VH-VL binders against Laminin subunit gamma-1 (lamc1). Designs and how they scored, part 6

Target 1, 169 residues: Laminin subunit gamma-1 (lamc1), of Danio rerio (Zebrafish) (Brachydanio rerio) (q1lvf0r505to673)
Amino acid sequence: RDDEGWKGKQRDDSSVPVQWSPSSGEISLISEDYFPIYFVAPDKFLHNQLLSYGQNLTLNFRIQRHDARLSAEDVVLEGSGLRVAVPLIAQGNSYPGEETQTFVFRLHDTTDYPWRPTIKHADFQKLLYNLTSIMIRGTYSAQSAGYLDNVSLVTARRGPGTPARWVEK
Short names: E, the ipSAE of ESMFold2; O, the ipSAE of OpenDDE; V2, 0.75 times the mean of E and O plus 0.25 times the DockQ between their complexes.

## First folded at step 1 (VH-VL)

Design s02 (framework fv_tislelizumab)
Fold by ESMFold2-Fast, scan of step 1:
Structure s02 (fold): chain C 169 residues (1-169), chain A 116 residues (1-116), chain B 107 residues (1-107)
Amino acid sequence: as target 1 above (169 residues)
Amino acid sequence: QVQLQESGPGLVKPSETLSLTCTVSGFSLSSYGVHWIRQPPGKGLEWIGVIYYSGDTNYNPSLKSRVTISKDTSKNQVSLKLSSVTAADTAVYYCAREYDWYFDVWGQGTTVTVSS
Amino acid sequence: DIVMTQSPDSLAVSLGERATINCKSSQSVSSDVAWYQQKPGQPPKLLINYASTRESGVPDRFSGSGYGTDFTLTISSLQAEDVAVYYCQQYYDTPYTFGQGTKLEIK
């Protein structure tokens, strides 16, 4: 299997199986109810990500049902004892549907839909400097599935920045 | 400014159907769910049910045979119908907006008395 | 159904002193607990979500803690405006359920 270390979990931290589809290049989570379950990013996205401050986290995502029940914590970042989250539709993103869409989240303390709870400039940078978790909500309906691909954490350098992906190549 | 406002008859006779309306402003019913919660005089809070932005509903099992929640997204209105009312249904009825499963904004509440 | 039980039913605390309200769930609800404040004649107001996240505009004297089955709301230094009934609520599973409420009064 080539899920590149992505894991699944529920709110109570219990493990959920992540499925890999070689034909589509997607990983998936399956829900039995309406409560959120999350894709958990592998180590390659974590640790010192300070150069991603002000840059984008991007992902390709689709759901089995056209209908989605959003939450305040669809995308969650943790680091240095700090935690911030946004709804999937934050920062101008569209509602998820059965067709794959690209979702873009700016890693900055000042945005149209800011990361919750409100975090100051220095603390956001501190969080990214020692990033310990990235979680992406995988399902939005009961008896349903969500599909994730092409997660990229963009990094800045002298110019231009280079994306880090969950699957390289 | 996000607001919810309940309205309906203040008095309902036993065995009749209670009909309440929640009118929302400052957000779209296509983007948020709306819950109904009630509070009998001097007592605590009881969750009645919800209508999600999808139109799906979920009801408290203790009330589900008597409750219907519906919406008219074009009018910004959510409706609650409770059939076969008794004195035990006397309460203040609230509607509230769902944000990540908890209730971030509540209406002022409307008082319903079931009496003949 | 998940049963939420608060303790105490009522609490009298002097101005400037610490108030502690407890909430216990009949089964694990992870961190999916909210706390609401209700003053006479008013609707409930959200104070805390996810057991410990303070809502915007809520004074920092209010704090929440806990995980699983045991949750606590703390007011570090009681002010006159804090006189109210406080409710915990789980939103881990439907039906959503509230504690019976704790009435907080000035001693």
Scores: ipSAE 0.006, ipTM 0.510, lowest interface PAE 8.9, mean pLDDT 85

Design s03 (framework fv_tislelizumab; at its last look DockQ between E and O 0.36; V2 from the best seeds 0.00; counts 0 for: pae E 7.5 > 2)
Fold by ESMFold2, look of step 2:
Structure s03 (fold): chain C 169 residues (1-169), chain A 117 residues (1-117), chain B 107 residues (1-107)
Amino acid sequence: as target 1 above (169 residues)
Amino acid sequence: QVQLQESGPGLVKPSETLSLTCTVSGFSLSDYGVHWIRQPPGKGLEWIGVIYYSGSTNYNPSLKSRVTISKDTSKNQVSLKLSSVTAADTAVYYCARGDYEYGMDVWGQGTTVTVSS
Amino acid sequence: DIVMTQSPDSLAVSLGERATINCKSSQSVSNYVAWYQQKPGQPPKLLINWASTRESGVPDRFSGSGYGTDFTLTISSLQAEDVAVYYCQQDYSTPWTFGQGTKLEIK
C-alpha cells in the first residue's frame, strides 16, 4: 500500500510530499522550518458523512519530539462553507509523544473542549452533509516529523442494523 | 519559575550596534522560541523577531537588514544585535517566551535603551 | 503585513460597568489573536489566547470573542486594577503584529 491518496499541505496550500513506510504502515510529514504541514484526507472520508454525526473520528499519531507545542487548530473540518477545528488535546486526548497514541474526536457541537468556532447543532450536521476537507496537523516544529496511521470515521446506523466503521485501507 | 531577564547598556551612540542579552531560566531553549519586542516611549509594541528551538530565525522585514538574533543554549542566553542605530531605536526592549501560533506567555521586565549623542 | 486596528484609542468606563475593546485585522487570521494587558512601567501580560481562551490566573471578568477579522475583548465589571493599555496581536502569519493599543481609564 502507498499513501492511499493522503496529501501534504502547508497553510498557504503549497503541496508537500507525504512519505510512506511499508514496514511500519505509517505515512509521515517532515518539516524543514517552523511552518506547520497538514495531512489532507482523501476523498473516501469526504462528501456526505452525516451518519458520522455524534460519532468518532479516530487516528493514530506520533511525533519525533517528546514535548511538542500544540495549536488551536490541529484537526480541521470543512464542509458546506463551514469550518471548525480543535487542538489535538481536545476532548480528553493526551499530548502526542514519540510512541503512537490513539486520538479520538467526537463529531458533535456539544463536548468538553468543543470544536471552534462554536456553531449550531444544525450547522454541524450541514458541515458533515457536504464534507469537503479534513486536515490533521502533522508537524509541530522545525526539522521534525509526524506519523499518522489508522484513520477511521465511525458511522451510525441508517436503519435496522449496526453502525459501519471506515478504516484506513 | 520560568523567567527571562534582559541586560545590556542603557545608552548607545548613533551608528553603533546595540547588543542585548536575554538570560532564561525554568525552561530549555531547545524546546521554546524566544522573541524580541520593543516599545518606544509612549508608543505601542513592535515585534523584532524570534529565534526558534532549532536556531532558525525570523525577523520583522522592517528591521531585517540590521538585526541578528542568536543563542547559546549552554549559557541559557539569547542575543539581540541591532546595527546602525538612530534615535528611532530608543525604546524599552523585551524578550519573551513563545512559540508559533501561541501568544508570548512569559515576558522579561524589559531594559531601557536610549540612543543619543 | 497584517494590520491590527483597535477601537477606540481610549475609553473611560465607570467602576462595575462593562468595557468593550474591538480589534479588526486587515485579513482573516482565523482565531489566532492574543490579548495583552500592560500597566504603567510593566511588561505586557498575556490575558487571552486563540481569541477566547483565558490564560490561567486571569479573572473571569475578562473574556474574548471573534473569528476571522473582528475580535472583541470584554471586561464585564470594571475594577480599579484594570486601568491599563490593552493590545491585540495576531500570530497567524509573520511578522507578528500588534494593534496600536487601547487606553482604559476609570470614568
Scores: ipSAE 0.014, ipTM 0.613, lowest interface PAE 7.5, mean pLDDT 85
Fold by ESMFold2-Fast, scan of step 1:
Parts: sequence; C-alpha cells; structure tokens
Structure s03 (fold): chain C 169 residues (1-169), chain A 117 residues (1-117), chain B 107 residues (1-107)
Amino acid sequence: as target 1 above (169 residues)
Amino acid sequence: QVQLQESGPGLVKPSETLSLTCTVSGFSLSDYGVHWIRQPPGKGLEWIGVIYYSGSTNYNPSLKSRVTISKDTSKNQVSLKLSSVTAADTAVYYCARGDYEYGMDVWGQGTTVTVSS
Amino acid sequence: DIVMTQSPDSLAVSLGERATINCKSSQSVSNYVAWYQQKPGQPPKLLINWASTRESGVPDRFSGSGYGTDFTLTISSLQAEDVAVYYCQQDYSTPWTFGQGTKLEIK
C-alpha cells in the first residue's frame, strides 16, 4: 500500500519525505537533528468534523531512540482561523518509547491539560466545523525516526461524517 | 561546570574573513547544539546561526551567503567564519548552548570584533 | 521573519514596586518565547523559557505569561540587582529573533 496521502512538513512549510513500510503498516519521518517535523493528515480527516467535539483523536506512535525531547506543539489542530495544540504527553498520555503506544487526545475545552491557547466551547466547535489541518510531530531525537499508525478521528455521523481512520490491512 | 569561551582576532580588515572559535567544557557537542549571536555596540541581539549535535547547520538568511559554522567534537570546539566583512559586522560575538524550543541556557562571555582598516 | 516588538523601550521603577515588560510577535509563536536579562559587560542570561517556565536559580519574583502574539515579563518586587536590559526571543521558527530590548532602571 502507501502513505494514504500523509505528508511531512517543517514549521516553515518546507516538505519532508514520508516513508511507507508495507511490512509494519507504518509511515515514518526521519530527522538528523531536533528540528520539528510533522506528519500532516490527508483530506479525509479534514473539513466538517463538528461531531468530533467531545470525541477522541487517537494514534499509534513509537520512536526509534529513547532520548526524546518533548515540546508544547506536538499535536496541532487548525480550523476557521483558529489554532490549538498540545504536548504529546498531555491528558495522561505516557512518554513515547521504542514500543508502539496508543495516544489519546480528547477534543474538548477541559481544565485538565487543556488545548493551548485556552479555547472555549464555542470556539472549539467552530474550529472543528471547518478543520483545515491536523499535524502530528514525527520525531523527538536527532538521527532517528518516528513511526505513526492507526490514526483515528471519531465522528458521530455515517456517510460524510464516518470516522476517518488509517489502518494497516 | 558548563562553560563556553569565545576567542578570535579582535581586529579584522574590511573584505577579509572573520574566524572565531568557541571552546566548550562540561558537556559534549554530541549532545547539544551551539548558536552564534552578535550584538553591535549599543544595539540589540542578532542570531547568526546554529550547529546541532548531529552536525547539521541552520543560518540566518540575511547572513547565509557569508557564514559557515562547523565543529570539531574531539577538540570541543565550534567555529564561525564570516566572509567579506564590513564595518556593519563590528559587534560582540557570543556562542551559546541551545536546541530547538529549549532556549539558550549557557552563554560565553563574548569576544569583541572590530572591523576597521 | 518573525518580528518581536517590546514595550516600553525603557522604564524606571522604584525598589519594591512591580515592573512589567511587554513583547509582541508579528505572527503566532505559540508559547515558544524566552526572556533574557543582560547586565552591562555581561552576556545575556536566560530567565524564562516556554513563555512561563522559570529557569533553575532564577528568583520567583520573575514570572512570564502569554501565548500566541502577546507576552509579558513581570518582576513582582524590583530589587537593585534587577537593573538590566531585558530581551524577548522566539524560537518557534528560524531565523530566531529577539525584541529590541527594554532598559530597566531604578527611579
């Protein structure tokens, strides 16, 4: 198969190649240093995701090297001119390791590890109504790779609102 | 324990290449990036560039055509070369330890460079 | 490039009073703002990283806040040793850029 439209990107919008591994069903990004690079979600995760409010974004992720440096903007959502982000370990998630872990992020305006900047109920719903970007930081160490699989953004609707999911077959 | 120390010629003629060395102690260049920053007399701070622990470099676009940063991990040294200098390059030059999103936590004392004939 | 603009350029504050320095970025830099203190003849010293995280050994009278484009450094009770120039800096995107500096004096 392939990367199902996932792309790689730096904060200055320069492109970074995404590798596909058919044996493991993962996509990967490789870094030579700590410069932030992100997996960028394909169109099937975007647009009207209002019914994802209060639901989870989940992803399976692992890193090649244990010596990760974490930051504030590891999972980034953009929509309707709004932008919010959380660290990878937010909302009770564990530190990434060399073994695959499931990371879970609730799309809600809670007080426990809230999305940054502080976002209110109506604005979070507005952001999800026209979701234009989901980015997931791909590497956390120099001279190493990060591996992403099984990204799911749940919605409550069938048809145009069916869950967006990337899974190995 | 952790220290950085700049050294260089002090005086450089216009059109020549400025060469500075930053010697580090108390940490390994295989674990941290090192930045070069300069400050003209009475003015603010300007970031020049960085060399990461991987050996990769990133430069301020305004200086990219003239600047090269390199390192010798075995000697604990980082070097800055700035070509075709003019009076506008007169400044105190600092090296500092840092990586993306972690700020620059330890700085050298600075070395003064004057560009004059 | 991301432009960092500080206000005021200079301020004078009495000993024991609160000093407030503002920093504005030309575009969102998330919380990737650091604050530095520079005394005459010395290199800058990192005080605060990630907008609000104090560095080890920095007195608790120093605090930072902000997100996006608007950031503030506060000294809750000015002491004589705090006389310096203060710089904000973003490391969100290269090139890393500094504000023009704010000179803090005792009145």
Scores: ipSAE 0.080, ipTM 0.670, lowest interface PAE 4.8, mean pLDDT 86
Fold by OpenDDE, look of step 2:
Structure s03 (fold): chain C 169 residues (1-169), chain A 117 residues (1-117), chain B 107 residues (1-107)
Amino acid sequence: as target 1 above (169 residues)
Amino acid sequence: QVQLQESGPGLVKPSETLSLTCTVSGFSLSDYGVHWIRQPPGKGLEWIGVIYYSGSTNYNPSLKSRVTISKDTSKNQVSLKLSSVTAADTAVYYCARGDYEYGMDVWGQGTTVTVSS
Amino acid sequence: DIVMTQSPDSLAVSLGERATINCKSSQSVSNYVAWYQQKPGQPPKLLINWASTRESGVPDRFSGSGYGTDFTLTISSLQAEDVAVYYCQQDYSTPWTFGQGTKLEIK
């Protein structure tokens, strides 16, 4: 295992290299200031992810400092010209800490899972159908690191026959 | 109680350097950032820059070449220096507490600086 | 720089009536918007942060909404002490920028 193609990006789209720890298996980013740095998912998480609709994006994450400053865009999805985001604590997740936690985000348009801005379920599916970006905010404090591991995008399997009614083509 | 107070010369000559001090109380500069904001007479607000709790700084590009913000945590003081001032730099200058992603929640009363020969 | 544009520039509202101030950003700023109230001779006072979160001590008649590019400050029932200039501000990216201000008066 290595960084698996994960990239680092600042809000101004400038590239930042991720660090990989062979001992822990984590990738990390460090911010020298308050500017957030995002982990950018590699290609294997992207493209047609329609089967992930209603499924979970999961990740293990910890931060170096306890004074995390969260944002509305800690996890960001982009696709088909659409952009949705949630804070890290969305959907019942806890505040990040120095200990590794598992964060779970359901990829669904329901208002109970406050991806913002709110979009129609058809548009959410369009977003996943042509998923072009998954960004996970790595840094939440100045001069502090964030550590990411075990990112998983759960996908459903299409069975034989007619697609489920809840899935729009 | 959290307080910030600006101080410094109220009159500065053109081409000279404006120097202000923000003295804070009720919190530590090791925990919070401090912003500088100014307001020309009868006009809106302009963000000058910030010094974060980490000591890192960020300046408005429009003023970056002339602005320096520093702090002395032990003295609870943040300094603003603006060089090569002109009449356009006449304003009320505020310091305010705030982290990067959070609004400036406590402001000083402001200090008036007039640039005049 | 991200430009914040408020509307209207001035507003007169009767006591007890709803006051609405709009703010539009030149690009999406997520919910990184704050609203400030400034009375004559005083510094700005933070009212709303994160577009919709009232600061401690702020009356519940003040509310904020919006996400992306369009934001609104609402005073549900205008009080005499609410006469002031109001500013929206984005902290999505530096430099932080303010709207031009909206002068709110009693009709």
Scores: ipSAE 0.020, ipTM 0.649, lowest interface PAE 5.3, mean pLDDT 90
ESMFold2 (binder alone), look of step 2: mean pLDDT 93; pTM 0.947

Design s04 (framework fv_tislelizumab)
Fold by ESMFold2-Fast, scan of step 1:
Structure s04 (fold): chain C 169 residues (1-169), chain A 118 residues (1-118), chain B 107 residues (1-107)
Amino acid sequence: as target 1 above (169 residues)
Amino acid sequence: QVQLQESGPGLVKPSETLSLTCTVSGGSISDYYVHWIRQPPGKGLEWIGVIYYSGSTNYNPSLKSRVTISKDTSKNQVSLKLSSVTAADTAVYYCARDLYGDWYFDVWGQGTTVTVSS
Amino acid sequence: DIVMTQSPDSLAVSLGERATINCKSSQSISDYVAWYQQKPGQPPKLLINYASTRESGVPDRFSGSGYGTDFTLTISSLQAEDVAVYYCQQYYSSPYTFGQGTKLEIK
């Protein structure tokens, strides 16, 4: 179900086909040039995600070619009229390669977690409270492909008599 | 260093097809993207279209019905054809390099002047 | 199409003084803006890409800034050789559009 509802888009919101590979369990985007195209998260990752504040967005990702060209906006969050973004290698993540890697992005507003433009604590929480978009850049080379799997948005959860735990979406 | 040089007729008659050639030296047209941009006298810049190193093309919608961009790898040349020309097509025509397919232009030709007149 | 609007249309600045040229997009375009310098009889020359990254060989007095819809090209100390028309360009979406140009003259 990780593949259901994911869409592909260019920067101008033009639609791009998303392919599913049943043998690897990945979705993919294919590019003709370095122009960014994005995987767009389905509704299950959106709306009230306030409990994800200070938690991780994680994804498994690989690329077809190793000549990746990164951007300031490889991972983008939008909500409540606000927008923040980071390069794929932000927060200690390695450059993407042909082998699958896990990328981890902390949803936090301190200088150690460089979501840009600079956003205040209250505004980052406001963005997450009404999350309208998560976009992950899908290709990093001309005439290439990117492969995405196992996207998780970690959420704190507690209930009466229930131990504290993190729930992946 | 890579250099681009445009060539073509200085004068074209209305209703005819304009044909321009961009000759590349110091590099291969198979290694990057080549765009055509024009500038009417005393006015700003207008993007015409691009040919990718794969040979695929993309055109400005305002000109798409009249424009064809092609390349000849053996001659290291990119060509622009613009059909059914009018006085509004009078401009300096540039070819320009897009090294990474990001659609900004780091190396430009010197430009060739085209006048559409009888 | 994304419309790029520059201001002012022309600007006169004294040698050694700061020159500031603005560029506004009709919609948000992140940092996908390039700046070009064009001298009479010459092709445009790339100065800046990704709103703020200087092209190799471009003097440090040229700087770019901006994000979203508002972008600025600054020349910190105008030199005689900087007299030219300056164009901004968006490459957020096709068709790739240019501003109308700002003519920079010495006062």
Scores: ipSAE 0.017, ipTM 0.604, lowest interface PAE 7.7, mean pLDDT 87

Design s05 (framework fv_tislelizumab)
Fold by ESMFold2-Fast, scan of step 1:
Structure s05 (fold): chain C 169 residues (1-169), chain A 120 residues (1-120), chain B 107 residues (1-107)
Amino acid sequence: as target 1 above (169 residues)
Amino acid sequence: QVQLQESGPGLVKPSETLSLTCTVSGFSISSYYVHWIRQPPGKGLEWIGVIYTSGSTNYNPSLKSRVTISKDTSKNQVSLKLSSVTAADTAVYYCARESYDSSGYWFDYWGQGTTVTVSS
Amino acid sequence: DIVMTQSPDSLAVSLGERATINCKSSQSVSSYVAWYQQKPGQPPKLLINWASTRESGVPDRFSGSGYGTDFTLTISSLQAEDVAVYYCQQYDSTPYTFGQGTKLEIK
């Protein structure tokens, strides 16, 4: 089992087990109802991420059931007392399905489908400088599952397409 | 059963600080965002601000210099303080819940509202 | 700030007829629009979320549509209990803003 420290949490901060699949290299969350359960990133994604400003958070994701209920807060960033979120389909991403898709979120305040609530340049940088949480909604329907793999937080120092961190295979 | 109940002084003098409390039952403020919205007599709705589950706040820029929202999770209460009030602050004040099984930015339950009149 | 403008300010519709209320945002809000119904002496009640998603318990005669800057709330067959003020709200960015309201009454 190697979930690399990823945790599952409900919005009330109650813990939910994260499953690991060696055959697919995915972590998963299983739902009994429609209340969202989030994958919560381990410390290696957090703290001073200022070099990720203007770069991408990238993830591979799929769901078991096609009746997904999306939210405005499917991907959530918290830091320096600030909070921003986007729906999973933000910034040109496709609706999730049973086949794995790559989802890409630019960490920038002036994208065509920006993070909400609207955040200024200086505040976005402040948030990333002291990043305390990255949450990715893992469950979208009752009695179902969501599967996450290949999460990367790209940094400007290492250049585009160089992952800072990965869910370990 | 989910309920939100506002309470406060009813009458406040100009230049004083308005203090309101929203007491909730049927859910925990540790698990939901709570918003304050007001409505002057015969007018529309104005969003005042929100307190997030983390305790962080966000305020309407038009009120930011005068408004403070805080919470006491042990009492399941959210408080609103508005300083230096004028007649323009006369309104019905509502607290409202933002549900985590919704789109994340909508008000599924509202309190009954408490009427505040600013007059000498 | 995003400004939400409703039209008309007031609307009189005959019982059983279709009522249409429009809401326009000063900039794109994608689908981040909610609609509320408010009756005298009551708090607003959520009807529609995500521009077009009807809330549980809301009659199917209420429907929402729109994307970007232009949004519509439709009541397909007006009933006496629908007399109220209706508000649109954007939740794309803070401050969250409401339209000025549309007063719906029976003709």
Scores: ipSAE 0.006, ipTM 0.529, lowest interface PAE 10.2, mean pLDDT 84

